VH-VL binders against q9umr5. Designs and how they scored, part 205

Target 1, 268 residues: q9umr5
Amino acid sequence: SYKPVIVVHGLFDSSYSFRHLLEYINETHPGTVVTVLDLFDGRESLRPLWEQVQGFREAVVPIMAKAPQGVHLICYSQGGLVCRALLSVMDDHNVDSFISLSSPQMGQYGDTDYLKWLFPTSMRSNLYRICYSPWGQEFSICNYWHDPHHDDLYLNASSFLALINGERDHPNATVWRKNFLRVGHLVLIGGPDDGVITPWQSSFFGFYDANETVLEMEEQLVYLRDSFGLKTLLARGAIVRCPMAGISHTAWHSNRTLYETCIEPWLS

## First folded at step 8 (VH-VL)

Design z55 (framework fv_nofazinlimab)
Fold by ESMFold2-Fast, scan of step 8:
Structure z55 (fold): chain C 268 residues (1-268), chain A 123 residues (1-123), chain B 112 residues (1-112)
Amino acid sequence: as target 1 above (268 residues)
Amino acid sequence: QVQLVQSGAEVKKPGSSVKVSCKASGGTFSDYAISWVRQAPGQGLEYLGYIIPIFGTANYNEKFKGRVTITADKSTSTAYMELSSLRSEDTAVYYCARTQYDIYTGYSDFDYWGQGTMVTVSS
Amino acid sequence: DVVMTQSPLSLPVTLGQPASISCRSSQSLVYSHGNTFLNWFQQRPGQSPRRLIYKVSNRDSGVPDRFSGSGSGTDFTLKISRVEAEDVGVYYCMQGTHWPYTFGQGTKLEIK
């Protein structure tokens, strides 16, 4: 039978948002046990990401324990960062496919149509003042705010993303890398019409340099140093890149063509 | 120039709710957080929670989670603290205070305080 | 939660004498950029608290220079070099590094 699937939602989201995804999985892989984790819903998604990681970890442990053959993770938007950390902190995870749906894996920088009301356009250039404070780091979105013009502040103040990406030293870095490397497949999904994730290439471990020129994954120091295993995974053939145009941020989990092309093949 | 002005004293019955306001003047409301702290008669300071208007979200001390709600109206530069299911032990002076979270300012926490609002919960 | 412990809780002092209040945190209060968010507040009877010191040792505008803050990591001290009558009140230390923000129990300074 099919391996169980665990779904982790994104910012201001809940399990209800995945009703179409569950329908698709049921159609193509009938009998699959799909658990959409109903933690940190709505405004609670603004809680610090390490707090969310703790809560989601408690929820996934019994599911993984019941599935010795392995599980799949489908992690949407901010949820993809939670799953990144889960794969690093769990020394006994049995994840086969980690499917990252339009998640800002290298961080977020820029005003977006979706988040414009939350961030005035002018705040993009000075949001680092708030996000890289202790108070700012109590909010999940600031945990992955990555201002390419203030990289030193990002490296020193980010309590989450800089650590899990190995951009700042941590005592557990070697163990986190070893744990992450146990994943069977890292399936990266995203696209230019997302409208929220900025730059959209962040979903593929690309990001802005200091001139706001996007450098792809293979040009990042994180990849070149193999800080948490991306270079090793790529060499092993374990990284799958599935970009798709025409998909807005809230449609990644409800587009049938996207599901059939990028998700379904990895749900053995 | 910066001033925090709170609403007047309230006398409430057990089981009711109270909503205290805190109006900021003289500064850019969205550039700081507003915290709420209470002090029971003859006791120390107890932190309830805060709101950061720019993110439209609030954090609460776990002790009060489910009973306290902190909101902000950016158009009137006013923060509100609502406490429900009032009990006699909620009798206290409630203070709002500003937290400047900008890393380049000289101030860190609670640089300006409101005058306090006495909330008395009659037995 | 970070526990802030003040000592003494009652501090009777003679006018003109120095006074010292200790504050200990259960965790380090050092944050990024080397900043330590340890604050000292004074509350006079019937008044709202007033911040005296922020970031360990920085004196707020209008605070007399007889007040000084010092310390690092988990150990902090507020000193008054020469106590005046207007210094009567309760003094609180507070940490802003870790959520939730927490206060010490308060030290009541009174004139002998």
Scores: ipSAE 0.014, ipTM 0.492, lowest interface PAE 7.4, mean pLDDT 87

Design z56 (framework fv_nofazinlimab)
Fold by ESMFold2-Fast, scan of step 8:
Structure z56 (fold): chain C 268 residues (1-268), chain A 123 residues (1-123), chain B 112 residues (1-112)
Amino acid sequence: as target 1 above (268 residues)
Amino acid sequence: QVQLVQSGAEVKKPGSSVKVSCKASGGTFSDYAISWVRQAPGQGLEYLGYIIPIFGTANYNEKFKGRVTITADKSTSTAYMELSSLRSEDTAVYYCARTQYDILSGYSDFDYWGQGTMVTVSS
Amino acid sequence: DVVMTQSPLSLPVTLGQPASISCRSSQSLVYSHGNTFLNWFQQRPGQSPRRLIYKVSNRDSGVPDRFSGSGSGTDFTLKISRVEAEDVGVYYCMQGTHWPYTFGQGTKLEIK
């Protein structure tokens, strides 16, 4: 009776990470069909985001086609960017709630756990040197690297995020905006204690200016120009913002209070 | 200063796999990408893929995807290219080549090449 | 894939005369403002390729001034102002702007 739920994982992650989320859904909405997509797991999550979008698109099409009442998406971390692009490139999606679970929607400018593992000293100020090359853009993490001190390079070199956010022109921008606006609810989740997503307000379409001062969604040119529909969605009452303190990056999908407060209400 | 030294010639049967090494000396191994390019006898150059050792992962030309695997061992400054399901058409000299991707130092495609490794696929 | 087309494919030249090789791409090679990843390589008989020119017109250290690269967008040229015996070999253009990276089919330069 409940709409089916499709789950998209994040960087260096897999379907196994969502076992607690599935338990919560089963407890509050018994009988919900939950499909956790088992694509681009582990190191394959470093594949270019457009390649991941294509693969996930092929997996979600038959699920959406069989659900006349619609589906819900729960998209974690990097997976939230995959889902952003899915909603834009699919002319026929029937997504009701898109739940973006601590995803860097305006980009990332901070060390990930994996970068700190490889490089104990932070290299965030130098990562643009690799990411904004043609070589770097063939890796997912560089597709959403957004260095606020080199915004000109980001705008010119980003093959993914700058395009889906409408920060740079694309021939399909008008169609992508129309498709994205079909979503019922955009549920944004994140918080100050995440420790990975930097700035954490990126999960709410906020981001650093050139002085590393965070400007919120309503101050972004993307919002003010309504480049892909954020202003229209907000006016429609379709954007839900659910910040929560005290949750680390790997705990968003396994925290019961977070689930009950931010996710459960949007799973019709 | 910078040298790329490849492993020796290989003769393989159809259906088998081959693994070619490329050892880098001079410079910092993690500061550049290593690409693999092949050249069939008397023919032109064909691009297979590359690895950025810093991320520990590779990108492949779709033509070879599923058959080629590129890896790197930072402790020995060595990149490897493994090609499986070998056919006679895979007979070629296989080259590794270095790309400097630091945009501040001036982007530099294929600034140094290995000496090449002849891989012959015959029954 | 971006197709790189070279002409001529065979280039017989007299010692001391100029030589010119054309390279055309099926789409623009401009990656970002000021950056066009078009490279020229020389392969002497029995040797690995070596880079002569990178980013359209920049000569590698040790490459003689008689080699020059030019062009923009989709049309590129490698010129040798005065061909010497050591220049015999195959010349390739290569684009590094669009994935997968692709080479021209090669131009064989021979002394008459």
Scores: ipSAE 0.088, ipTM 0.607, lowest interface PAE 5.5, mean pLDDT 88

Design z57 (framework fv_nofazinlimab)
Fold by ESMFold2-Fast, scan of step 8:
Structure z57 (fold): chain C 268 residues (1-268), chain A 123 residues (1-123), chain B 112 residues (1-112)
Amino acid sequence: as target 1 above (268 residues)
Amino acid sequence: QVQLVQSGAEVKKPGSSVKVSCKASGGTFSDYAISWVRQAPGQGLEYLGYIIPIFGTANYNEKFKGRVTITADKSTSTAYMELSSLRSEDTAVYYCARTQYDILPGYSDFDYWGQGTMVTVSS
Amino acid sequence: DVVMTQSPLSLPVTLGQPASISCRSSQSLVYSHGNTFLNWFQQRPGQSPRRLIYKVSNRDSGVPDRFSGSGSGTDFTLKISRVEAEDVGVYYCMQGTHWPYTFGQGTKLEIK
């Protein structure tokens, strides 16, 4: 019997995007109960990430309760941030593998064309003016906008990412760290040809410094300070890094080789 | 289900302005971007611009910048396209169409179209 | 602007016979994420355009399976395996990859 799998989609996405992933799981782990959460689809994926965390929490509680052996999470793109927060706010989660598919774990700073479409007169250099306003923080995309040239504004204005990363103090930080550390495995997946997640190393907790030079996870203050448990997880052998070239952002959940290499080994 | 209903035909003098409305019904207006496309009699389709109602942002085809303004009123679920300094060559059927939000840039879904509004510029 | 060129512009066809419309773009329509934003629309006389195909080959709900789209990069084709009387109208290809979005000139399908 395999542990149930819970899938959380990304920005402007829905459960239908995961048809290939479900086919792969059924082929390699027949009988696995896979629940693709059909919440915050399409435009609703723009709702504040804390609102999404609350909704997804309500949906996952009964699934986890029915699976005392544990569950696996597969969380795509923006959904990986939702799952990060879920693992922190739930003091009773029983997640074994948390599989993060190309998620901007340290944030996003890129002139992606969906942002140009949504904000035609904005560049990545000036989007901070919108995102770090109270109005902007009512939108998921601004909750993880991380401008490396305005880190002071990011730290003060980010209502989500700076808090879950422990970059700004929160009364619940100690409890969130303890809860997150309950996870069995943190499987990080991403690659240089993604084309949306910028920098792509954000999927592996790397990010730009003030000169836009990427510093990897082990050079980040959040890792060095062990703010939410990354250093402890790495020392425990619980972090898996699975980078793959040649995969575009919308193909992570539908590439068989990626599935067999990076996902399949972590489904028990 | 959801549909787009446009305002009625108009006849305008050269140099005047026209404002065409597009009312979305049967759904949440802010779930979609609204695009405007025109078609001169017997001719093909020409893209004017779009608006993202949830953010209040709009973008325009350079050919029409300075003459076209696209706005949205979320309280009435209505998008508007205003075209100024009208010329005889602006005589056309003007359509509004919906575009789904997508992570992919410039996604032009155009899954539902309004019935069209004939604008005639009398010379 | 990306120029979309359709061929033929006039397509007389016998009922029950196949029809094929070509659409060529002046630039590749493959987006940086590998997706291609090439759509096909049908406009029946006196009606608004209706989407038939999106992202090159995906049929819209309610569109008969006799309609199919194919192609890559700059060359795209819309095929109708067996033309019916209700298929009369003008067919447009459209690119959504590059701003501003542009349409082909249109192909008028007529029954012989």
Scores: ipSAE 0.553, ipTM 0.808, lowest interface PAE 2.2, mean pLDDT 91
Fold by OpenDDE, second read of step 9:
Structure z57 (fold): chain C 268 residues (1-268), chain A 123 residues (1-123), chain B 112 residues (1-112)
Amino acid sequence: as target 1 above (268 residues)
Amino acid sequence: QVQLVQSGAEVKKPGSSVKVSCKASGGTFSDYAISWVRQAPGQGLEYLGYIIPIFGTANYNEKFKGRVTITADKSTSTAYMELSSLRSEDTAVYYCARTQYDILPGYSDFDYWGQGTMVTVSS
Amino acid sequence: DVVMTQSPLSLPVTLGQPASISCRSSQSLVYSHGNTFLNWFQQRPGQSPRRLIYKVSNRDSGVPDRFSGSGSGTDFTLKISRVEAEDVGVYYCMQGTHWPYTFGQGTKLEIK
C-alpha cells in the first residue's frame, strides 16, 4: 500500500492543474490516494500565506490522522512555501516526503511577465515599496518577496518568509525548527528554464546577495545558522536536489520525465 | 448585479484635459482590474490601459505617449481615466470595463462594461 | 502590436441562417502556459460592448448556446448557428495575450 499523497497548488492555481500528475501517480503507483486540496484557488491565493497555512492545516490534519504510516506532500510554486510553513507549525505531522515543486523557497525577486502584469509600473527594484508597506503583506506574493537591496525592510516587514526562515527572531523559531525537522525527506525541484521563479535557484534555497550574485544554499545565512534546520537535514541526507532544465514554470506538474525522475522515487 | 456607472458627456477644447470616472457597484472592487477602452464615432475599439485598484498599479498603451493617466479610489470603488493634450482625434466614447486579473499574463475578463462617456474635442 | 484581422467586415444574414466570423492574429495568441486569450464581443446599436466568448471557446453566462467560439494559434472563429433579430450589431475579436491588447476591426452583422 502506498502512502497517501497530498497536493498543494500554487498562485492562481486550482486542482485542475494537477490532472496530469494524478494520472502519472495512478499509473505508476496504483491505489494511491491522492488528494489535491482545492483551497484558496484563483484570486483567493492572494490571501495572506498564514491564512492559507491555517486553511490547509485544517484540511490535511484529518488526512494525516487516517494515515498513521505517513503521507507525502507535493507542493507546487507558492504552495511549497505554504507547505514548509505548515510543517513548521505542526508538531505532529507525519510527512515522509516533502516535495517542493519549483517553489520560491528562498523568496522571489523577479522581473517576469507575471510580475509585469500585476505591477506594470513597478519594476522589481521598486516592488519593495508595495510589499513592505503596511498593507503589502496582506498579499501572498509580498509574503515571500525578498528584495536583496532592501534587506532591512525584508527582515522587518516580511511577515512570512523571514519568520519561517528564522531570519527574524521570534518566539516560535526553535519549535518550528523542531517540527520541520520531522520531515523524512525534503525534495527540492526546480530548474534554470523555469522563467518565473527568480532566481530559479530559490527553489534550492539559493538566492541573491546584495550584488545580485546568486549564492547556493550552503552559503546562505539560514543554512549556516541552521535557523530552520536545513543544515541538519542536509547532514542526515534528508535533502534531495533535483534540478531539471527545459521545463517552464507551468509545466513542472505535467512533465512525465520530471515526474519519473524527481517525484516518483519519493512516493513509495 | 454588477454595474459600472460612468460620468456624463464632456465637451473639451483642443489642448485641454478630460477626466472620466467609473463607479463600480454590486461586487468587490478590489478583486478586479478596471480597463479603459475608447471608440471613435463609427470606428472600432481601442484599448487605453488598465488599473489594478488593490495595488494602485496601472498599465498604458504606449500609443498615447503618456497622455493617459488611470487612477482608482478604493474607498469609493471608482476608477478614473484622464486624457491630456486633447486632440480632435480623441473624440470618442470612452468605456470602462471590469476585468479579472491573474498572475498568468494576459488573463483579463471584460465581463461588465460601463455605459460609456462621450468626449467631444472641438475648437 | 498584434494586428487582429476580422473577416468579413460586413455580414448580411437571413434570419434563421448561420453566420461565421473569422479573426486572425498577426502572431500566435498562445501563451507559454497554454492559455489563449481571445475574446469575442458583441455591440448592439447604441449599446456598450458585451463579452460573448472568452479564452477562445468559453461562453459567458446568459449568452445563448447558438453562439460558439473556436480556433487556435492565430485563427479563430465565432459562429452563430441561427441568427436572430437581436443579433444585429458589430462583433469584435480581442487578443489579451500580448500587450497592448488589441481589437479586430469589427464585423457588422445585418439582417437581409
Scores: ipSAE 0.094, ipTM 0.659, lowest interface PAE 3.0, mean pLDDT 92

Design z58 (framework fv_nofazinlimab)
Fold by OpenDDE, second read of step 9:
Structure z58 (fold): chain C 268 residues (1-268), chain A 123 residues (1-123), chain B 112 residues (1-112)
Amino acid sequence: as target 1 above (268 residues)
Amino acid sequence: QVQLVQSGAEVKKPGSSVKVSCKASGGTFSDYAISWVRQAPGQGLEYLGYIIPIFGTANYNEKFKGRVTITADKSTSTAYMELSSLRSEDTAVYYCARTQYDILHGYSDFDYWGQGTMVTVSS
Amino acid sequence: DVVMTQSPLSLPVTLGQPASISCRSSQSLVYSHGNTFLNWFQQRPGQSPRRLIYKVSNRDSGVPDRFSGSGSGTDFTLKISRVEAEDVGVYYCMQGTHWPYTFGQGTKLEIK
């Protein structure tokens, strides 16, 4: 039998978005128990990510308990960060494949239509004033806003991304790293035509330097310091990178080719 | 049972300012954006701008060249539209409308409307 | 700005007969993510506008099924399968894809 699959949605999303994915899984892996978690849907996805992590933890614990052989996680967009944090705080998770589906794993710093309509009065270069304010971190979007021009503010004010990345020292860093390293495989999916994740390389732990030059995962401090286990995972062959062009952000979970190429191989 | 209730009619002199309010009830104010649209007598609809109360961010039609200011008070579930340097051409019924927003899927407009506020600009 | 052009501007209709309103945009209303933000509004005499259709073809709650929206890209249509007396008013299309959002001129539906 196939291992259960748990799906975590993204920002302003719901289980409905994954109807095609469910269909694909059912067709290619019949009998698979797929659970799309309908937590923090829609507007509620703006709640602090740690709150979401707690909620999703409560939901996945029973599922994992019933699946001693392990489970797979498919986590889309913002959900990918939630799942990474989830795996960091759970010392007893049994996740075989963690599939990060177009997630801003290294944060978001973009100037796309996505941001323009949401923050019309704040250019991407000014969003730090909101996100790193005393109240900004009450919003999930700000929890992974990563302004390369205000690194000090990011490191000090980010209550989520900086912590799960181990970029800011905290008492749980070692334990979280240990927990995260329990994952069998980390499957990173994303692509240049995403249009939302900015830079799109963030889905692969790439990100801007202070000059907005995109550096790859191996050039990041979090990797070099192995702050949360990326270097270790890579060394053991546990990281899979699956880039794909021609896919917009809202199509990652509904593209058959993407599923067959990047997702299906890890649903065993 | 969602309702948007706007402030009463206004009569203003040219060069003055007007501030129209829009109070939302029957729903969660922070879950939606508020848009402002006006309609001159016998004319069509013109979009002024919108605010996302939860973030306090607003976007304006540049046609108004900075004369429009949209604000929101989450504590009272009330949005405001202020138009300055009023002209006779600004005579219109001003509407607020609730707008659903989805960060991933974009902007969904205008499922509920206020009753409108007539603003007359005359010497 | 995106120009929305409606046709016709005046629509006299006999009760019980169908009606059709066209709306054309000066550029594609398909968003980068694939969604199309085209809305239809109804404004009855002396009333506020009311949204009938959103995202091209979705009816709002309480909207009779005699109303339907269709189209893609730059060409959109609102259809009324059987016009009733209560359908008298002005109908507007609106694009919500490109800033600033813009409306059509309006189509005045009247009973012959």
Scores: ipSAE 0.143, ipTM 0.676, lowest interface PAE 2.6, mean pLDDT 92
Fold by ESMFold2-Fast, scan of step 8:
Structure z58 (fold): chain C 268 residues (1-268), chain A 123 residues (1-123), chain B 112 residues (1-112)
Amino acid sequence: as target 1 above (268 residues)
Amino acid sequence: QVQLVQSGAEVKKPGSSVKVSCKASGGTFSDYAISWVRQAPGQGLEYLGYIIPIFGTANYNEKFKGRVTITADKSTSTAYMELSSLRSEDTAVYYCARTQYDILHGYSDFDYWGQGTMVTVSS
Amino acid sequence: DVVMTQSPLSLPVTLGQPASISCRSSQSLVYSHGNTFLNWFQQRPGQSPRRLIYKVSNRDSGVPDRFSGSGSGTDFTLKISRVEAEDVGVYYCMQGTHWPYTFGQGTKLEIK
């Protein structure tokens, strides 16, 4: 029998966006129980990420409890950051595959239609003025805004991403690392034609340096220090990297070739 | 100035489907969300759902989930609302309306509306 | 769903006199960042709704200053300081804080 799958959506999203994904899973793994969490939909997806983590945590606990052989997570876009935090704060999670579907795991720094819709008067170079305020940190998108030119402000003001990445100290950091390391597989998916996630390598724990040159995961301090377990997972053979060109941000959950190549193999 | 122009009136039989269009002009289509609201003759306003073209995301009022589909075509700056399994109680004027969001200035819910599309369901 | 209750539902008023419409929500409309998404719309006979007020008290461009909105939490009011003939129509309050978005029943303003 197949392990249950829990799906966590992204910014301004809802469970309905995943109808094609559910169809693919039903075709290749018939009988799989798939739960798409219908929490923090649409406008509510702007609420602080720690608030979202608490709500999703309450929803996943009974699902995990009923599945002693484990569950899989598929977490899309912003939802991948929610799932990162879930795996860290839950002492008792039994997640086998955590499938991160084009999520800004090291943060976001880009002038996209996305940014212009939410901040029409701002450029990426000055958004730090809003996001790194206490007021700005009440919005989910600011919780993972990562300006490479203002790392000092990011480290001091980020109430979410810097904490889950181990870039800021937290009393629970050691426990969060131990909990995250319980995961069976970390499957990272993303690509250069996404058009929203900037840099797209953020989906693979790569990110800009101060000159806006992308440094890959193995060059990041969070990896080198093994702050939350990436180096340990890679050494264990538990990290899967599945980049694919030609896929736009809104198509990751509805592309059959992507599903067959990057997702299907990890749904035991 | 922003304009939302909707397709013309439709007369449909029970059990069929209807697809109404809403073409946006004046302003960038990707800068806002499009919502759909209906009004039965002599009745109040009822919210169906929305689409945010730049995120490719749509959400629906639970009452209509499974029957309503909202889509957008960025190349033509047009949003669509399709309602299936039509019943006589679906007879209404269907409106599209715009919502902008700017974290600095806040939400601008339903600041511009289309002219409405009368959908009549009769045998 | 959040229930929006308007009072009165029928409002006959004499030209030049003030008019007031109440709107109550079954839940607080305050959002996590402190904004309150309560809007007021006017619908003239045979026309699409037109937004008059957004976020409780902000008047849209082109809306006469005789229209004002006020309130907090669950209790909101739309006031017209002196009713003109062009104000005839149905007025709706609408909340955008909680999903799904919901409207009041509508208040029909008529000149007596």
Scores: ipSAE 0.400, ipTM 0.764, lowest interface PAE 3.2, mean pLDDT 91

Design z59 (framework fv_nofazinlimab)
Fold by ESMFold2-Fast, scan of step 8:
Structure z59 (fold): chain C 268 residues (1-268), chain A 123 residues (1-123), chain B 112 residues (1-112)
Amino acid sequence: as target 1 above (268 residues)
Amino acid sequence: QVQLVQSGAEVKKPGSSVKVSCKASGGTFSDYAISWVRQAPGQGLEYLGYIIPIFGTANYNEKFKGRVTITADKSTSTAYMELSSLRSEDTAVYYCARTQYDILTGWSDFDYWGQGTMVTVSS
Amino acid sequence: DVVMTQSPLSLPVTLGQPASISCRSSQSLVYSHGNTFLNWFQQRPGQSPRRLIYKVSNRDSGVPDRFSGSGSGTDFTLKISRVEAEDVGVYYCMQGTHWPYTFGQGTKLEIK
């Protein structure tokens, strides 16, 4: 009946965060097999994103193999970047809907309370010194730190985001693009009241220019060059944008209206 | 200077729930992760779970399945641990403890502890 | 779960003599870039645990120099160079590298 759903959590997260999401899915699509992956929970969510991608890959292979009709991914916050990489590195994924819940798809550049908690003596303007070092790139949050005032350092030092976005050359770029393009639907969810993802438009592939003016997806070089397939997906009609105001970062997976509007229609 | 002050002793019947509080003073409450650890009489330490108030995220040791819930109220700088479906085996002293993270220096686990709350489950 | 094994479980010692407690983990506790989240706690009778050592070898503020921690990977040691009467209590090692966080079973230090 319904395709299985695989859920990938975010920073300092666990399966417990998705209890309401599972209730909603069960109500609207009874019998759906939902697997919330309990890998890289809590402190382990800080491990390098490529390490997390490898672990999640090993976990999703048997689930996808058992579902010849396909699977859906729901990937929250940092987990949306893990799922981006999974779709690129897996030659045989059968993902229908990839639902990205408020994920920093173009990166993060924010001076939020979350950042103050992790870097109590630093401002966003100074984090490039830590994150763009080899030491800093061993932490997941630095893997998607995108300082618009030091774009040269981001492009040179980012070991994860710049590579999966095709902002840097990589030997596997052509294969990664081909693999990513097999996805049925890319459903992007986010909103102005998130309070963590900065700029919030990063969830929709928008981001700051050097003057901190937000440029939307269609103005980004990665889109214009079609580096990993965004322009092709949009032309295919496969990109869905679902912004919603009034939702804070930790509420995306537990808001019924959000679920009914943005998630439910894409679970078959 | 951080201090964690817990609520007083509780005596509960099997099948009921208990909610223990841990009030933080000194420092910025939202900068901490608060963990809960229990100790049965004469036994060792057992980890229950934690909450990071600033992220709104909690994580639990699977041994307690769906029975434990940890919450925080930033307006009162108080963390709570609620344990439901109580059994005699849940009789223990419950401690809250603080963890701080700085990416440059790493985790500082359990640097400050509450005084403990005795929870007795009998019948 | 990572199993933390302490030895000895009972440690009778004479005042002024050294004491040593071993802690072994079932998995390496090395985190990214070499950080190792191995902590030692002291629990005096009737009191809350108090952290003595964090990240293998770092003493907390106010902890006497007679306490030292060492080790790497899976093998760790807490040493007390000269045991004093107030050192009586139970000592626990704890790992914070792998979820869920786990404690050793405890070592009870008593004066002979």
Scores: ipSAE 0.085, ipTM 0.634, lowest interface PAE 5.3, mean pLDDT 90

